# VH-VL binders against Non-structural maintenance of chromosomes element 1 (nse1): the designs that were tried, part 14

Target 1, 232 residues: Non-structural maintenance of chromosomes element 1 (nse1), of Schizosaccharomyces pombe (q53ek2)
Amino acid sequence: MEKERQDGLSDKHKFILQYIMCRTAGVDNEQVRELVQEQYGETATVEDVINELNNSLHNFDFKIKRVQDQLDGRLTLHFQNLSGDPVSQMATPYPPVQIELMRKIIEWIMKCDDYQYSLTTLQIQKLSRKEMGLAPSVIESHLHTFERDGWLRQREGIWTFTNHALAELDAYLHNEYESNLYECNACREIVIAGYVCDCGYCLHVYCCKHLAHVNCINCNTPWANATVIGRW

## First folded at step 21 (VH-VL; from j5 with heavy chain D62Y)

Design m4
Fold by ESMFold2, look of step 23:
Structure m4 (fold): chain C 232 residues (1-232), chain A 125 residues (1-125), chain B 110 residues (1-110)
Amino acid sequence: as target 1 above (232 residues)
Amino acid sequence: QVQLQQSGPRLVRPSQTLSLTCAISGDSVSSDSAAWSWIRQSPSRGLEWLGRTYYRHKWYNYYAVSVKSRITVNPDTSRNQFTLQLNSVTPEDTALYYCARGYQYGSGSYPFDYWGQGTLVTVSS
Amino acid sequence: QSALTQPASVSGSPGQSITISCTGTSSDVGAWNYVSWYQQHPDKAPKVLLYDVSNRPSGVSSRFSGSKSGNTASLTISGLQAEDQADYHCSSYTTSYTLVFGGGTKLTVL
């Protein structure tokens, strides 16, 4: 059997914690599983190690959160500081203008029409000129920084939250944008990539892959007619 | 390592309330990866899931149709435990009662990976 | 009364393969691919063998496999061993996100 202090964390636990902390945009769960097995043996589980870390971390207002990707279900681990304002925590290294731009982008994404929960580069440029007086070249520079730092992602010029941003903003989005958000009826997390039935039943793209029923399980209308949430 | 320790009375009179407690060690009752269920087992009914409580930005509760009008499952974050309260019991409620952790490996299912030791509850005068 | 139908008993000889069925409706087995299988030895709590139809938790032998077609899920145990003698239970989520179990199947290894 392994020896471990009853009232503290082992040096191996601290190594795992440091590994996760140094990767601020999140760490693939399988990479941490491999590291745990290298440190503790093939029977060790990442779940147990993360639980033990979180038991210690809660005293300091930190936690490690597991996030499931809404499209493919891939799990990632994210180190969070739970103290203070989430947006200010995200944007601590940024100048005030860039912090305010992040707050506006969050608002614009959450208040998107037509279930998009995403913005084109052109939409961001137009809104930022109108509401903040910023030039397009400045916006492109700021968006590059947000992408580099793991807060926003884009595909073909369509921008939305990363999984890391969703984890950090969870409480903020529920508090500030309750009337604008959808939640998955299977896993209870915020939906920015998924489907919603006219009756309001909502699933992530990945959660929907577990639905065997061809109709909405709440109202029995064809699920194929559900409205797409997000652009993915 | 997660452990579930059950406690509560083993004999309950008809029409009274059955109350059981499940104390959790090695995990939190508010874990965002877990759900906490009560399950009972009898020769006539086999395994019967009774209800579930879990936390995802708020508390969610689900109850089996067979007991929905009589059951409450309550979390207690201060003591890191969850309880079963089953009102107006009859001899049909005699069973071996388990608490169990459901773990989310995927999107929305919670297969049971840790179980309490079980409590045989008899409902009789 | 169990919501899901399993055979009351099955038997097989060591080294053989056996299959246990679990039949429900479009409101449970046919609604979600959230079907699980549990093994239970006498006087012990159940132990999960499979979840989400066919996924195996760490530490469960690859001799256990699962499948589903329509309203029927199946557990297959290959290379039957004496230690496999136990009760086997299926479970499924319903359209209301509640859970139902099958009546259980007693496996006897001859």
Scores: ipSAE 0.685, ipTM 0.847, lowest interface PAE 1.4, mean pLDDT 89
Fold by ESMFold2, last read:
Structure m4 (fold): chain C 232 residues (1-232), chain A 125 residues (1-125), chain B 110 residues (1-110)
Amino acid sequence: as target 1 above (232 residues)
Amino acid sequence: QVQLQQSGPRLVRPSQTLSLTCAISGDSVSSDSAAWSWIRQSPSRGLEWLGRTYYRHKWYNYYAVSVKSRITVNPDTSRNQFTLQLNSVTPEDTALYYCARGYQYGSGSYPFDYWGQGTLVTVSS
Amino acid sequence: QSALTQPASVSGSPGQSITISCTGTSSDVGAWNYVSWYQQHPDKAPKVLLYDVSNRPSGVSSRFSGSKSGNTASLTISGLQAEDQADYHCSSYTTSYTLVFGGGTKLTVL
């Protein structure tokens, strides 16, 4: 009995864990679901396997976080180390100046005007010069590194957090930027792409797809009048 | 596997407080993908959702309008359980009580994938 | 009234298709696409068949499908089998993020 449980459960769970850990920027939930079905059979669910892994991982200050994309709802799984300062852990391979730049970019994104939660390359260069004295070519190099390592993403020079960064920074953002946060009223996660009504009711872009009503369900004003959060 | 084990009295007198406990194994009451509900079932009313508690950076509680003035659902992270308190019960509160886990497969809904064994509670003198 | 309206009973012969309706208001079924369906056999807890109108959890037969239009959601069971004889319950989230169930439908397989 002990031999059967130890051999089957430990080996297959370790394989799933290693698969997720090797994909440091996150892995598609459906790809892991297929792997779980291959290893355990059609009756096994990815949700149960991840839950069992997390029960064990908690003892070692690790966790697998499931993140929902705020635009299309795609689920990804991210391995997290819960020990220590999350920004320092994100940036462990970086020199101190790059760590400070990462902290500043986080601040600038969270405090930017007009609900944008994103910055252009030019905005980052201007703020970096003003607050850190860094040259534009140094900024370009650092931004490339942050993009390569899966912390920031950009579209045509507009930079914001990846889903991986949001998972890693979740506690940090709540602790340090509570007054700058919007949270989704449907799923309770941080919103950097979504809508907020004048009454304060807030939804991710994807969570709005589940709203069947054309008006805000809290105050009944037209939802079309809600303020857009993010640039998407 | 997630298991929900209920405990509590089967007989409660009118005007007293009904208190039920749901112990969780295989998951955490503070899971960031779960929500924890009490649901009751009777021949006259069918299934009736009573309330929900869950953790997302703070505790959230939602209660059915029909019982909102009398109900409390409390999580207990140290014992990994959650409780129902229903004050001032009447014979109309006689029902089969379930605890249930709601699981977020995606979006903001929490369909119920694991249920407790059920506790038949009778309210009478 | 917070309960959703379902027919009290429905019947069908093996191999037929059957549809069960669940009608609410603009404050529940009409507010969110967070409608779920549950199957309940005698003396058992309910089991989820569909969530968010039409999504099936792993292990639920593709014979179960769902749809919604306005304030009415529907569960369709294709190719009826004897094991489908059970009670069926719909649920919906409300505008205040509470949850309401329908009255339930007893399906008899003839």
Scores: ipSAE 0.669, ipTM 0.847, lowest interface PAE 1.7, mean pLDDT 89
Fold by ESMFold2 at other seeds, look of step 23:
Structure m4 (fold): chain C 232 residues (1-232), chain A 125 residues (1-125), chain B 110 residues (1-110)
Amino acid sequence: as target 1 above (232 residues)
Amino acid sequence: QVQLQQSGPRLVRPSQTLSLTCAISGDSVSSDSAAWSWIRQSPSRGLEWLGRTYYRHKWYNYYAVSVKSRITVNPDTSRNQFTLQLNSVTPEDTALYYCARGYQYGSGSYPFDYWGQGTLVTVSS
Amino acid sequence: QSALTQPASVSGSPGQSITISCTGTSSDVGAWNYVSWYQQHPDKAPKVLLYDVSNRPSGVSSRFSGSKSGNTASLTISGLQAEDQADYHCSSYTTSYTLVFGGGTKLTVL
């Protein structure tokens, strides 16, 4: 008899996997931790279970990615497809024009002036009319679909990526927008909410909470003078 | 369950290169939640962190200032392992060498949650 | 000499509380709140007790607590038990994102 671990997942692993897959906008790491402890006992860790799932998922070009919120540090788990075109994968249920709009919104966010990494509804409407010929009412409908499906978030008409979108687009953004992105010097992830010093040292809002200095640790100028990245 | 298995010579002559290997099971050397370190311990100097390699969208390496000119830590994704190379060793490099996984619980620190079995390396002629 | 200063030894009786200090500089302990503490029994690899100054991983007793002020971090062990007899090591990240350890503290339970 050969070991079960070579070929398949236990029923408990499949339950955890399905729980994460059914929550396409991501699931709170602590909720999954509670489920893991319920299924495997109090000493089981979510980290080990996710690691075992990822060892199996690797064969199919899938992964569960842990994402840290840039403002409060909350961890969420996201099921990803690692193959193909990330934008097409995230927009599979949408008609072609809506997929094209998503590609443009990504471009417009990444190429924003003044470190904003966000757009107002009016900016999106104006750009989409100019570059795609789309009516404002069509844009409002598409934006609310993107919000409902967990790709974009907004606050008072200011739109940017969700954590789910950042997870799905990570490779795409690095490949296509390398010159337009900032990376956190603490955790090495893309920054759309954080601070950057004139010297280039950059931290997420949350990662900055772990800085014990009042000055930039790279160049020693006051951190209070750092440029804000994002609108949050 | 993550396990780290060390291999390499226990005796190295002065001026030569110390090479150790750490094989990883139960995790990937390119894990986006882990960093992979070499740490050594001697009776007179205690624990000494030597260097770290880890992958995010690219490979990052950090080395202790004391050994920076002599050290290389290399990942090998195909074998799922990472190696220590320490050049120009002296008897002061005699120590118990550990590999360790650092796990990112928070934002930017990697506390060591899994350790290899340790390899006592003697530098003597 | 180690980059971080710890007392070489500390003693306590069962039931007492003891505190172990770890002093660095503004370029390590004073730069980040990335200070960790490790317990090491004889002939065993170290085991993490605390990370990021005061956070306890799963399975670590609440008798272990941590704090930091300026360039000095502290580990406190309450309700000392015989099994706490071990070496204790602090570590800190530096401004260059390297890591340094303290010299270690031998705790003797009397």
Scores: ipSAE 0.697, ipTM 0.854, lowest interface PAE 1.4, mean pLDDT 89
Fold by ESMFold2 at other seeds, last read:
Order: structure tokens, then C-alpha cells, then sequence
Structure m4 (fold): chain C 232 residues (1-232), chain A 125 residues (1-125), chain B 110 residues (1-110)
């Protein structure tokens, strides 16, 4: 592919980039791997193509972030803007009250009791009325918007961050919520679905699949006794 | 596209510090998908992993027990490189030294997918 | 000596399958499934064949497969070819997240 190499960023690279950018809530890594194989042939790797894109994107404060799902380990690719305030970036199309609500939901998720890192619709409604004076119907509308735009997800009325939100908020959460945050001892990423031992050793649900022990590798107490993080 | 270029002395006297540099092109030393290791190889001891540095919101460092008291692996983001410093060397530190990129494919491990060209270092008077 | 035990040598004829073992302890091979295998031809750097016991990076032949039971991991090469003649090294993460290698296995293709 002499024509591809001459551009430094070939038409095929630009096609892959556009494919990822147009899917703002993230793209399955295996789907992009197949696309790369179709465009470049059997021996091409998604890892090399993404690395080449990131080398170009870095100069403009953008990157493609790879995120591992905490439950099943599936990798997704997310186009990220590295400049500015993450919450403002995330909420740029929203009116100020909705931006304030998003900041509060982040706080409430990070500070919730019993390692849950999630809130019910009712909890959000109660906290919003108490702290912001917002009506329940307003909250339901805003939550729908956050779900549609890929910032929050819910199951049976239990709301938490999407993988997209975790990618965008990573620096913000580390900076503002360091004392409320667990990091996985295997992959070093934030844990909102996983387990923590009494000794503090913490793993994502998926990362536990790589543990061959029945006990915590740090303190050797039974891993079955670890506290569950998240609702999943 | 990713390339690791090693540099440093090939002869070091006993008790001195061995210092090697690995320059990275096509990737960043602060990549959140990579870890950067030094590995050495000798006929008597085979492959020996020495240490690793990587960035995930902060710098993490891990060192092999056999060299932990003498080793430092330092990243340099401004030059996009990482260095090995091994203090108080003896002839038993004579080996072929490699730098290597470990890549995280979706777990907590970093298999080595790119290696430097190797530097044969002799420790003798 | 190396922390992980491999046979010093193995031989096979073209077309055969061979298996190379890598035995550690509960503090390495038995702690995590973070076991990798590397192929090294003379005067070249090692090349990763498998990671996390059985995963193949892109571009590695499906003739290479891996498994693990307890403290022992295995690399199997099916349909042995002349170019498979090389040294093979296993590695494992430890409970302290350091890494150890096996002593290496020289594969001779007869």
C-alpha cells in the first residue's frame, strides 16, 4: 500500500477515524478490528491503526481511548477531547441547570453508601428536590437525555455511568473524588463493578477471571468474602 | 511503526552504574495501554525481567527481587524515552540488555510486542 | 536459577505436534492467568506467541495453542515446521506483580 504510506494518514486511516468519531458513545473494538482487516488485509492490527491515529490526534488534544467493560471485558473505542473541563465538554449542549444536575449526579454516585456506585431513579429524584428544588418530571426528562446521549445507563431504574462517561470523566473523578474511588489492582482503572477485599485489594468483575487463586493474592483471605462493588 | 532504539555503553567497570537509554518512536512513554520494561539475557541465566515503569494516572514501578535494591527505571516524557540505571554492577550483570514495550490487550498483563535491538554489556575491569 | 521450570530441549519431526511445559508455583503460574510464551530465533529478540495462557496476538499462527492447569502452563505447536526451530520461553506474573521467566526450551526440528 504505497499510496497509503505516502499520505502519513491515508484515506483508509481517515475512514477508520470517521467511523469511530460518528459513534460518540463508543465502538466495539472487535467491530473496528474487522473493519481494519477489510481495509488493510489479514495481517493488519487494530492496535497499530489506533496507535497511528493517536500519534496524529495528540497534536490537536484528541485521542482514541480504549475502555474495558468491567463485567465482560469487551473493549470499546471512544473518541475523546482532552482539552477543557470534562463535565462542561460532556454537557456542552445542555442548559446550565442540566449541567449542574450532571455534576450532582456524579457526586451522588461517587459518594453513595455501601459501595453501590449507582442510584435509583427515586434516589435521584429525592436528592434533586432536596438539593436543587427540581420536580420529578424534570428529573425524568433530564435522565432520558443523559441516557440518550450515552452518559448514563440504567437497568430496572438503577442508574450509573456508561463506559463512555468513565472514559470522559477519568481525570475529573481522580481529581475530585480521590477518597471515594477504588482502582483495580490488575488494570489500574476505576472500579464501579467489582470486588474489594478487607485488606484493600480490589479487582473488576472481569479482572477476577484472571485470578487463579481462591484467596486474595495480597492477604490470602478467601476472595469469596470480598465486598461487592456496584450493582450489576 | 513503533520502534525502540537503545543506546548506552557496552563496557562498565565493577562497582559502577550501568545506564542504558531506550528511545521510543511511534508511541508515547506515557501511553495508557503500554508498560516499559528492561529485560536481560545471558547464557547462564536465560531471560531475566528486571523492571517496569508505566503511567496510569500516576507512575507505577515494579522491580525484580534479584535487583530491587540496585535498580531504577525512569521515564522521560520530554524526550519520549526511558532509562535503566543498575548500580554497583558485578561481572554477573554481564548480559544482552533489551528494552521492550508491553501492551495491554485487555487484562492486567503486558506481553512484550516490541523490543529494542539489544545492547551487549560487559562488566569487567 | 529461573523461577519457572521448562525442559531444556524438545525435538520433533515435521508435521508432529509437540508440547513444552512451564511449571511454577502458587505465587506465579498458580496465582494469575498472566502466562505468556515467546519464540526466539538465534540472534533475534523474542517474539510473543501467546499471552494470558491461550490468547494469540494478530499474525501468530493458529498452530500455536496454550493451556494451564494448576501451576503448570503448556505451549503446543501443531504441524511442526522447520521454521519453528527456536528457543521458547514462558513468563508469568507473580503475586507482587513482578514478572519471571522460565529457563527456556530449545526446540529442534528433525
Amino acid sequence: as target 1 above (232 residues)
Amino acid sequence: QVQLQQSGPRLVRPSQTLSLTCAISGDSVSSDSAAWSWIRQSPSRGLEWLGRTYYRHKWYNYYAVSVKSRITVNPDTSRNQFTLQLNSVTPEDTALYYCARGYQYGSGSYPFDYWGQGTLVTVSS
Amino acid sequence: QSALTQPASVSGSPGQSITISCTGTSSDVGAWNYVSWYQQHPDKAPKVLLYDVSNRPSGVSSRFSGSKSGNTASLTISGLQAEDQADYHCSSYTTSYTLVFGGGTKLTVL
Scores: ipSAE 0.689, ipTM 0.853, lowest interface PAE 1.6, mean pLDDT 89

